# VHH binders against F-box protein At1g11810, part 11

Target 1, 377 residues: F-box protein At1g11810, of Arabidopsis thaliana (Mouse-ear cress) (q9sa94)
Amino acid sequence: MTTTMSTLPVVLVDEILARVPITSLRSLRSTCKKWEASSKTNLVGGKATARKSSHVGFILIGDKICSMKLDLNGGDDFVDTSVNQVSAFDGFAISQLFHCDGLLFCISNNHYSNYTLMVCNMYLGETRLIQNRSLFESYQNFCSYAFGYDSSKNRNHKILRNNSVSGGYEIYSLKSDSWKDLNVDLEKSIHLWRLGSVSLKGNAYFRVIKVIEEGVWEYNLLCFDFTRESFGKLLSLPFESLGDEGEGIMVISCVRDDHLAVLYQRDTLGIWISTEIEPNKVSWREFLQVDLATLDGFPDVFIAGRFIVDEEKQVVVVFGQETELDLNHGNAFIFGRDGYFTSFTVGDAPPEDFTSYVPSLVSLQIDKTGKRKARDD

## First folded at step 18 (VHH; from j7 with S50T)

Design p31
Fold by OpenDDE, look of step 19:
Structure p31 (fold): chain B 377 residues (1-377), chain A 122 residues (1-122)
Amino acid sequence: as target 1 above (377 residues)
Amino acid sequence: ELQLVESGGGLVQAGGSLTVSCAASGFTFSSYAMGWSRQAPGKERELVATITSGGSTYYRDTVKGRFTISRDNAKNTLYLQMNSLKPEDTAMYYCARSYEIHGEVYTPFDYWGQGTQVTVSG
């Protein structure tokens, strides 16, 4: 019997699907009905994410969206990194990238003149351009964005943004393909990080500062609930971050799709992972503490920008923030327990907005009746 | 007391130039991102230009190439040089501050000046 793609054992198909670049999944599902079915099954079963040892996702390098595979299991080399530009975004200068439940939300500024909001399903090969409200077009670069979904059966993805001038909010719904004004009360003393939020389980978590008095502030977390379309209470952090005592750097990241992690950098590097997280409540466990002064080869100037937690390897990968000094270029550092420390080069610039990618079956198509096409079962 | 005081507004002919200034006091000016917004009669306030503490600038498309935002930290002053002015640039111009921590800007703007009127005659 001639081995064809359709006659391959399911186990092999699964292995192939697990090993191919995330940008190739669309092509693979089109190979044959069996592969498509297998792909769907793997998506539902979470097996596609089963590469427990690899971190696969999309990143922003400069103004380009890239796929990234980070393997921390390398034999001789602890780190194997593969970065590839995603051609689907050719011609777009991307300024921000968000990920939520297999969908990408990106903001494009072509030559700094035309801002385009787009949502992309890379697995289905679908892209939706979001029409901007004329009034807010001029503010796009100054808005903080959040990307999430509600608790509906079909997970209606939504986009939240604020107006930096007025302080107001608006929310876009994929289902309705429309923007609406959102009257949410946020204390005036709370300020959102302009580069947006991290999505976790449909909610968005903002890094915020709470201003205590002029010149005195502290870091906090703030959740936006896309189901209730409201902000939660300020969530307490597992560290002190008063600005008057010395300004540390706080960074937030997702640990897979289950937890939120916070990094706090001062003289020490601390990483905590949420044990329980809700819009109004959070608990933390300490994951790693590193005295940076004790590490040979650690640069004198380093600002954490993004980080990845690997719970299996018990390490944290930290990417630097792009600074004017750019002393570290595209170097990344790996911190582990018991003083484990190493570095590797990702590229010419540090990656931004890394999130583990899980394919989605959510269609971005709108039917003629204005209704979203049902998910392919 | 925190203060932002705009000045330099006036009447200018189309094609002309004008520089507006914003004097800041009551806070550490050098540690904040600053911005200019404008509001024309019957229109919403719009952001015109921003500058971070590090000097990174952003401009509205309609003013790009014509306007220049700058700051003098020693003088606690924000500037907006406006060239090739058009009647459409007629507005009250406001300066505002935004928190910036480790080069990261936070939103929204939290304090505004009283504004200075810029009128461009056709």
Scores: ipSAE 0.856, ipTM 0.944, lowest interface PAE 0.5, mean pLDDT 88
Fold by ESMFold2, fold request of step 20:
Structure p31 (fold): chain B 377 residues (1-377), chain A 122 residues (1-122)
Amino acid sequence: as target 1 above (377 residues)
Amino acid sequence: ELQLVESGGGLVQAGGSLTVSCAASGFTFSSYAMGWSRQAPGKERELVATITSGGSTYYRDTVKGRFTISRDNAKNTLYLQMNSLKPEDTAMYYCARSYEIHGEVYTPFDYWGQGTQVTVSG
């Protein structure tokens, strides 16, 4: 009997990969603490309004995680942005980034022959590698993911994944450090966007399409409830997409971890913010509507990507998906009332994701089980 | 009538090459993302490669560098060129499509062909 290196236990390989240098994570912790301290200083010595127009978080540009600060407080056309690559993730090519409860869940390119799944607490400088179920599991390159937590007192953080071939679902619990199969009762006419969901109050929200008949579909919104571990019913949208012949663009975003926002782009750019949002219930209010055809000097081709709502300034910041160089415009736009717009540049390529920063004391330490010997020393 | 018909399978010696193809009809082929999956006896079906409407490709690590996915939108045909074949590549190969909207791929695959058998003797 012979054995090859391909049978090396997954646990051993994952343990070796968990040795991410702490000095790289410490540098990021210092950066995050400085940003939080700056925000608190603004509140202590001034009005809370100034803090609300300063957006701090992490973005994915290409395959790199970058820290970002976006400050809109300096006047009508003022935009101050700071984007810095996070060196702690050097050597990883990140394909997807999720934020929930101050934690980042990252999907990286293969290390050796495995995809690397990581959960990071950027405030505590902790990283936890997520182990696959078994060495003999099929390595599907095309999983879709969501990240959230249940309503238990200590919040058990969970990862949902869907295999695009089998259509099956699995859920991982950080508390148990294990995956389990889920029996999901989702209508076959519903298709999930493979690369994205957003987390809000522990649950994941998906832009989906519902196929009515061949080549005829409409956008819908769908929640995965991490407490019940099931999908809710389709949530109503504040716009109609069915008659747009596939030309409308829907984007979702979170607003200050309290609300969901939805953007719908056709001839106009509409933004709505939820007034209620739960797995089976949603209500919307209009935030901004922009007729793109009336904007003098606006580029002929614009495709909305991720966006940030600034309620204080009553504007939205929208990252564009344009691939052509336009020397008169950056890769990000600010839209406001009465035809106001301006542009600026963020990074060297269009941002693929954005999350706000919320400090977290959630520990990611593995294997804290067992009795401590505290009486005899 | 939506249809995906695979062909070009057969017996091949280890180290050899083979191209399988998938003829599509009943839908606008150029508007969908396409993929090849395979299933060996007693195993789960696994994704091999995908290609978007714009030509962006992705490959399972075990076939990267050996297999090439391509599409001919004028002929409504998807291809998989397989080189340096190994006995473990023996499987039924399936063509599938998925919705793609503004370059964004949706899951799961919504239509599958009946497959074509590839057998690699070693």
Scores: ipSAE 0.659, ipTM 0.852, lowest interface PAE 1.2, mean pLDDT 76
Fold by ESMFold2, fold request of step 20:
Structure p31 (fold): chain B 377 residues (1-377), chain A 122 residues (1-122)
Amino acid sequence: as target 1 above (377 residues)
Amino acid sequence: ELQLVESGGGLVQAGGSLTVSCAASGFTFSSYAMGWSRQAPGKERELVATITSGGSTYYRDTVKGRFTISRDNAKNTLYLQMNSLKPEDTAMYYCARSYEIHGEVYTPFDYWGQGTQVTVSG
């Protein structure tokens, strides 16, 4: 009888995954199909003049994944939002969310006390559990993650992690269903943000700090190239952070899956969009500059989180990272030119992450040899 | 200049209690996230607990409810109170720091102490 209790956590995890309702998978797939159809309609409607800008994706609110549609339109209500919890992820407490190639990589603090790593194809309704190397190694250590793919013909999707205790790197291949140690040539003065990287064109981009002297650091941008399985050079930023006494805030985001955007917040909120971006090269153009100190009614405490650039409306939507005492403002802001700003609320807690959605036909199921199955439907 | 010095280790009987401490010098202690890790002979070093500058804590599941991490920023000292000790808690315990910027913790730990041995007799 005691033997049964000692194995319950492992068996229970398998039972939860086996019980993902077929209805939940169909609902998720239906939502993705609606977004694909809407995207095609918006392309046609944009030929003359766009009356409405729509942003669709997934957002992390508390420990729940929600689907989000954000419409920036005219009329009585400039911002129209739709946020719905994704029921397929009920029973999981999600702490991090990554998107790459239409696949969603999630990290769950499962109530069974184990971190669960999963990849989901929202369009196909497929979920794949990522195996850890050992039950007592690595899974209890803090890690910084990245998600991407190499340039092989069928794109091998990969997960990179940096272990906070060992300082070592490991890389997982979805194709081989296995982890391997990665020997990384990266200067020890470079530190990675534990909770974030973004994927662009198969590679991952990290906000990092470079320590110059004790207590003296600056922000930098760093690419991990999933084809070469190595970091590139530190990429130039369009702003200086070294003299900011630790007051500046840097955030990165993707724009239309082709460009990287960077936000830098001090007295001024600056947003730049890449014109060229490669593992070892970047160039920037200015998108928006807002002098926060001159904005009447802007809250005294604001820390920028993830953001969405709308080039047609020439605005940026910025989600806040904190709850503030000023209840006159929501947890998200829209900034535009000439001092324009407004606020609104998304969900019942500060949003922690956002990723746009692109449909994918990549199958996550593998055969008995551990190889990914080819998709021929 | 920069130092993390652990102390308070020793031999303790199973079910007993022990507090280890880490004295920090040569940096602004209150500006960093701190943590305890441990390493048993022949095993990988593993994270035990962390605490941010603002007091937010994390515990490894096998020690949660038995161990308490705390910090005294005025004394530049990190503590780990260990109760209900088990023989499997026997390890060298290491103090470490990591950068914390606007409440955001960076990896990996960038400085480690020399460790203090905790031995739990069965």
Scores: ipSAE 0.673, ipTM 0.855, lowest interface PAE 1.1, mean pLDDT 77

Design p31
Fold by OpenDDE, last read:
Structure p31 (fold): chain B 377 residues (1-377), chain A 122 residues (1-122)
Amino acid sequence: as target 1 above (377 residues)
Amino acid sequence: ELQLVESGGGLVQAGGSLTVSCAASGFTFSSYAMGWSRQAPGKERELVATITSGGSTYYRDTVKGRFTISRDNAKNTLYLQMNSLKPEDTAMYYCARSYEIHGEVYTPFDYWGQGTQVTVSG
């Protein structure tokens, strides 16, 4: 189903309009009546500042992709959340959702014999189904995916996946529309989180465990460089996470397009943001530290899954699963400095795979020559 | 010593049933995700089924409805019940483990058994 601009959620339209240069707005208005209407109501100049604590993106609820707008600017109503199913994905069962450079990468459930990956540009209304290498290739749920792009002038977007059985890696190029085997040297003691990585500045960062000995492991961060098509060194985390001494939960997220954030949950909840991050180097600053035991109303059992950092409000929004409660509640918690704590419900299920939305001009069309057609602005 | 030992393979006629087992030792079986893979002659090893510590299962499309993966944590044993077997199911079947932390699975499989041969005759 060709996603048309007309089917974009309003929140995305607003976000697009907010980010589009004024010089391009006229062109955008001409393409969609809805956009025209939205652009008239949204004073282009003044609302940009008010949106600093608004987070717009996509989430996965069940097997459906939804748009989410989280507004933290409310006075008495601290949180305004809007969640809407994205119609562009109707008919698709999605198991994983990723974002890279304005593109949505969706992993579909085994409903398609030859296609397990979908790339979507919501801004352009383009979708590409990525063909499997083999007609008989089925989706492996234990594969980990990463998304990025190289440093070429036109950014070649690429997909990395591992083979859970062989331990090998494959890389797909959007430009060539082809898979190739990737020979990478990764220590056998390093294991990737199955649900993939976070894309940042063309690279991908994996949550990994380094096995020290049988039954003993520690969390690490691992970068895949899509330019070099290689893994970096294990990046040290700002906390101790030796498994035998205490198992915590680690979650990673992007802070805007510039930094990586790491959440570590044990008895305390710690959030750190990278000050510098490269494939082989990282530095961290502490953003927030919360003693969970001191919080009234915090559940006894909570597993953090995703989180958003709002640096303006100096809070972190954490989405997760409560094991003791009805799986049907998408509970989220907001943690702030000086003991600030509140909760809200996002939906019927915990949101997964939150990705911030950024408009992209990356065309997903393949030209007859096998080259991606650049749409002329 | 870490061990995965597969058993139960054999010759079976098409349409028949067979259960293969994997006995685990040397690690906390209940804390790991487990899986079955198979390798047919001249083909690459392929994932057949997986089961998490919590009991969530995955199946290859070609075996859905026919195969059932299960585990008995008390016995440290992984099972694959195979029904309605086809000649195409002929392969060496391997048991493997994957790290699982707080319900999150990590890849790749890090330890494999020696395998058990399943042969389905037409």
Scores: ipSAE 0.857, ipTM 0.945, lowest interface PAE 0.5, mean pLDDT 86
Fold by OpenDDE, fold request of step 20:
Structure p31 (fold): chain B 377 residues (1-377), chain A 122 residues (1-122)
Amino acid sequence: as target 1 above (377 residues)
Amino acid sequence: ELQLVESGGGLVQAGGSLTVSCAASGFTFSSYAMGWSRQAPGKERELVATITSGGSTYYRDTVKGRFTISRDNAKNTLYLQMNSLKPEDTAMYYCARSYEIHGEVYTPFDYWGQGTQVTVSG
């Protein structure tokens, strides 16, 4: 019997699906019913065991979205990195990238006057262009965005953005395909980092500063609840950050879509992972503390931009910011316990965003009848 | 006391040029990102241009190639050079500041000037 793609054992199909690039999953799911079924059962929902040992996701390099695979279990080489440009975004100059529930939310700088926001399901191959509420040039480059979903049965995915000029907020609903003004009560002393939102369990977490007095501020964490469509209380951080421009930098990241991690860099590098996190409450455990001054080969000038926590290897990968001050473009550093320290090159430029990716069956199609196509279970 | 004071507005013919300035005091000007916004009668205030402490700039599409935002930290002054002015550029122009930490900009703008009127005649 000639071995065809459809006659392959399910176990083998599963193995193949677990090892192929994430951008190939769309094509492979369409191979046959068996492949589709395997893909739905094993890939959707994070059950792909083979990918658990690697960090797989999408990144933004310059204005291009790329897939990235980071393997810290390499044989002779401690680090194996694969970066590939995603063709689905050809023609778009991307300025920001968000991930939530297997969906990518992208902001484009392209002169498309009316459609600069897009949501993509890479697994289904669906893209929704979002029409701006105003025919006027959107403040897209100056707005802080959040991407999340509510607790409804089919999860209504929503986009929050602020107006940098007015300080107001508006929210887009995928289900209704419409914008509305959101009257939220946020203290005037709270400022959001423009690129600072991370999605976790349908909520978004912002890196914020709270101004205590003129010229004096502290870092805080702020959650937006997409179910209630409201901000939570400022969440306590596990470090003190009171200061001014000369103080440390805070970075936030997700850990396997279950926890939030915070990095604080000053003279030392500290990493904490949330043990419990809710819109109004958080608890932290210390993951790593590193005295940067004690590390041989660590550059004199380095500002953390993004980071990945590997709990299995007990290391943190830290990418630098692309700033005029950062001379280490494309370099990443790995910090571990007991003074473990090494570096590797990711590419020509450090990633601006990293999002772990898990395929999703969330459809972006609007039923002509006004009903969202039900998730094909 | 924190102050932003705009100046340089006036009446100009279409195709003409004008430079507006914003004098800052009461804070460390060099540590903040700055921006210009404008508000035409009956319209919402809109962002025109921004500049970071490091000199990175942003412009709205309608003013690209015509307007230039710059800053002189030694003088605590923000500038907007406007060339090839059009009647649709008629507005009250406002200077504003935003927090910037290690090159990262925060939103929204937290302090505004009183504005300077720019009128472009057709």
Scores: ipSAE 0.841, ipTM 0.937, lowest interface PAE 0.5, mean pLDDT 89
Fold by ESMFold2, last read:
Structure p31 (fold): chain B 377 residues (1-377), chain A 122 residues (1-122)
Amino acid sequence: as target 1 above (377 residues)
Amino acid sequence: ELQLVESGGGLVQAGGSLTVSCAASGFTFSSYAMGWSRQAPGKERELVATITSGGSTYYRDTVKGRFTISRDNAKNTLYLQMNSLKPEDTAMYYCARSYEIHGEVYTPFDYWGQGTQVTVSG
């Protein structure tokens, strides 16, 4: 029997990935422990009277994962940032990053059509490769992914994907280490953004469009419930997009891992935060409204990307999507009330994604039966 | 009415070249991401190549370096130039579109052509 050349590279890639050095993960573990200690002290001591606000997490710059700490001080130097590339991922070109329950789900599109799905617990120094269903799965590059968990006692973490060619859905269970086909009940008029979903309280939230007629669409919000393994109903948005001729930009982000925030950019930049958010229910409150046309010195071209809400400082930090140099401004902006804005630079290239991180003791190790091992505190 | 009409398929000797095209009508072609997929007898349809409205491309590994996807927005036409053809490239080739909003691609492909047959004989 002849062996095709395409099968040999896949076998070699799997063997190489199984031998990722453990020492590369130790520096991340110590960093994660430092963040955990800082988070606990922020909850207990000094937070109510302190004017300091800190945001820690991971940010995707180009194809590299970087750790980031963002301090909003309110004094002379309002913003203080630190960004460091995570060396444990140097052998990978990361295209997407998801955070859920203290775990990172990463998608790497290596050269020669190898792609790798992996889940990492940076605090415990554990990495788990996600099994592909077949060798030919490497030929399906356009999938929309989501990461979450069910409501079981020991949370079963799951990955949802939608194949752009077949239109089919599959769901992976970390507990069973297996994929299954999933029959979903969605109208054909609903389309998912290929590169974006956010995880909140174990479920995934998608920015979607609903096509009303040819060339006419509106933004909507849709939840995938990982416990029921089904989509909920379309969730109401606090703005109308249908009359904007496709010029509005919608971005979603998480706030403190228990609320969603939505940004809608047109002539104004509006930010709302959820007051209730469940698979079939949402309520919103307005957080900030900025009339971009009234901002003196604001750049001519701005397209909002991921953003961070700071309720204590009453500001929003928004990363820009443009890749061209802007000698007048950095690649990140802070907007506040009464026309306040400023800009600053994060990293040496425009960031493409950001996720907050909270360390976790969730174990990724598989017991002898191939099921995920539960870790007691 | 919305249409995607493939053409240019045929019989080609192994090692030969062929260009297939897809004429689009009934929608603003330049506003959509486009792609080619193929389906061999008894097999599932597989993605071959894609191109965004801005010209960013993707190719499956087995065709990279041999196939070139391109688009002519003025003519509302999508192309796939296929070189160094192999018998395993024999398939019905389909063009398809997907929504692209502010440079961001949505899934799944929402409209497919009827296909054009490419047969590579050895």
Scores: ipSAE 0.676, ipTM 0.855, lowest interface PAE 1.1, mean pLDDT 77

Design p31
Fold by OpenDDE, last read:
Structure p31 (fold): chain B 377 residues (1-377), chain A 122 residues (1-122)
Amino acid sequence: as target 1 above (377 residues)
Amino acid sequence: ELQLVESGGGLVQAGGSLTVSCAASGFTFSSYAMGWSRQAPGKERELVATITSGGSTYYRDTVKGRFTISRDNAKNTLYLQMNSLKPEDTAMYYCARSYEIHGEVYTPFDYWGQGTQVTVSG
């Protein structure tokens, strides 16, 4: 009997699905019903064991969205990186990229003229263009965005953004395909990082500064709860950052789907991981601390932008900008315990916005009534 | 004391040019991102242009190619050169500052001037 794709053992199908590029999952699920079923069961549920050892997600290089697979399990070659441009975004100049529960939210600035908001399901191959309200069109470049979902049964994904002039907020609902004004009161002393937030468990966490007095500020975290559609309390960080413009650099990232990590760069590089995190409460554990001055080959001027924590290998991969080099190199640095340090190149520019990717079955189609069309399972 | 003082507003004919200025004092001007907003009668205040400490600029679509935002850090002054003015550009123009840390801009604007009136006649 000739072996066909449909006659392959389930275990083999699972192995194949676990190893193929994330951008190929769409095509593979369409191979046959068996493959589709396997894909839904194993990939969406996070059961793909083979992917657990690697960091798989999407990044922004320049204005292009790329898929990235980072494997840190190599014996002699500690780093195996695969980066591929995602063709689905051809023709768009992407300025910002967000990820939440298998959906991508991206902002496109075509020739600096019109901002386009898009939500994409890469697994289903669906894209929704979000129509802007005229009131906020002028502020798009200075809006801080958050992407999350509520606690409803089908997880309604939402987008939050602020008005940089008025200080107001509006929220978009994927389910209703509509914007509404959000009456939230944030202290005037709190300022949001313009490039947005990190999504974790449906909530969004902002890097913020709290101004204590003129010229004096400190870093904090601020959570937006998409279920309650409200901000939490300022969340304290595990380091002191009180200062002015000469102080350190803070970066936030997710550790898989369960924890938030914070990086603080000054003379040293410190990484902490949340042990518990809620909109109004956080606890931290120290993961790594490195004296940057002791590392041979580390640039004199480096600004961390994004980072990945590998708890299994006990290393941190940091992406950032080298300011001394006229050449924008997409260099990445790996830091570990006991002075472990190495580097590799990802691309021509520093990568941005890496998150772990898990496929989603959330349809982005809108029915005639303006409601999300349920895909017939 | 923090101060932002706008000047240079006035009456100009359609197609004309005007430069408004904002004098800053009481803070390290060169370390902040700056912006211009405008408010027309009966309308909401809207962002017009921004400039970072590093000189990166943003313009709203309706003013692209016509307006130029610039800064002179030595003089602690922000400028908005407005060319090919239209009646729709009639508004009170405000300058504002925004925190910038290591090249990262924070939102919203936290301090505003009193504004300068620009009127474009048709």
Scores: ipSAE 0.851, ipTM 0.943, lowest interface PAE 0.5, mean pLDDT 89
Fold by OpenDDE, fold request of step 20:
Structure p31 (fold): chain B 377 residues (1-377), chain A 122 residues (1-122)
Amino acid sequence: as target 1 above (377 residues)
Amino acid sequence: ELQLVESGGGLVQAGGSLTVSCAASGFTFSSYAMGWSRQAPGKERELVATITSGGSTYYRDTVKGRFTISRDNAKNTLYLQMNSLKPEDTAMYYCARSYEIHGEVYTPFDYWGQGTQVTVSG
């Protein structure tokens, strides 16, 4: 019997799949039905040696979600970038993108003028549309979202949102497929960034301002614990941010799945990475400080929107925000130590969001009883 | 002292038009996002329209095409032009401010006016 890919022992197939990069998922699934089936129950690339300076994730360009591969390991060319539109979101105008534990949470402004919330598992090819309560209209604008999971064995993924008018909160549970009101104690002087939070280890971290007095505020971080369904204490930042409208801009990002990074831009660009981070405690180490005025070729108008930290190369990739002046087009900048500075083009427009991606076997299916199908480990 | 003072409310017939205004003082009006909300008897307060410092607007679906939110920064005044009014639009209308920093909006609204009553007769 001629050994074919389809006749390979299951154990061997699983070992192969575990060592193949996630970028080969399509090819693997197209090999044969057996391989496809195996890929649905086992994570492809689970044992693959990931290049430390390779970044794979999803980005939001305009209202379209795209996959992005950023490789900083290039010899002659410092940066190799591939961007592809994800067809799974065809027909949706995406306004916000969140990532947590291999799942994407997306907010879409559909043609029907109603906001549509959806959770997607790109690895499994599953999508869940989240049904809104009758009061949903109050959450259509100026609300902030968070995406996380609790510490249960099967990780119940949840969505938090606030009501911009009442200041109240609502939480959605993937497991129960339902919303509930959440009574949380948050000081009135705390305001959340409208475009949401960053997920880290099941918790969500908000960029917030603490109003000290009228016209005077400071940046802080605020964690929402999805297990306890409560906010932590305000987390102090490693820089002084007391100010007003003239204050710098703060951006937050994950460093892989382990740390939170903060970028603060004013006359200088500072980047810090958390050494320890919990709902009520954070410690920081300085990663990079750049005097922007000393950089030849740096644009006069630039506002940081998103960034990626590469600890191996000791550089930061920064994407600008789209402004009316559109001076940045699709340009990104790389900053490093000792004045290292370069730029590259991602596309016609800068990405509005970036999320690192890890594959997940979390099913979004609901059983007949309305319960999430738990994959038997 | 921080103040938001709504005016322009009144009784109007169905199909009619009305403009409500909100005079702001005690803060840099041009630096904040602003919004209108309304509350009908026995109902929760609901967001009607918002406008950023840069002029980006949002409308709830039920008022889209009928209402227009605008601002005059020189006059520190927020406006809501309401056309084709319906009995369902009957409510106390409130203006509110929201922090905006470098074009980024923060939530929730932190300060509200006393409101102006709009009544639409069927």
Scores: ipSAE 0.834, ipTM 0.936, lowest interface PAE 0.5, mean pLDDT 89

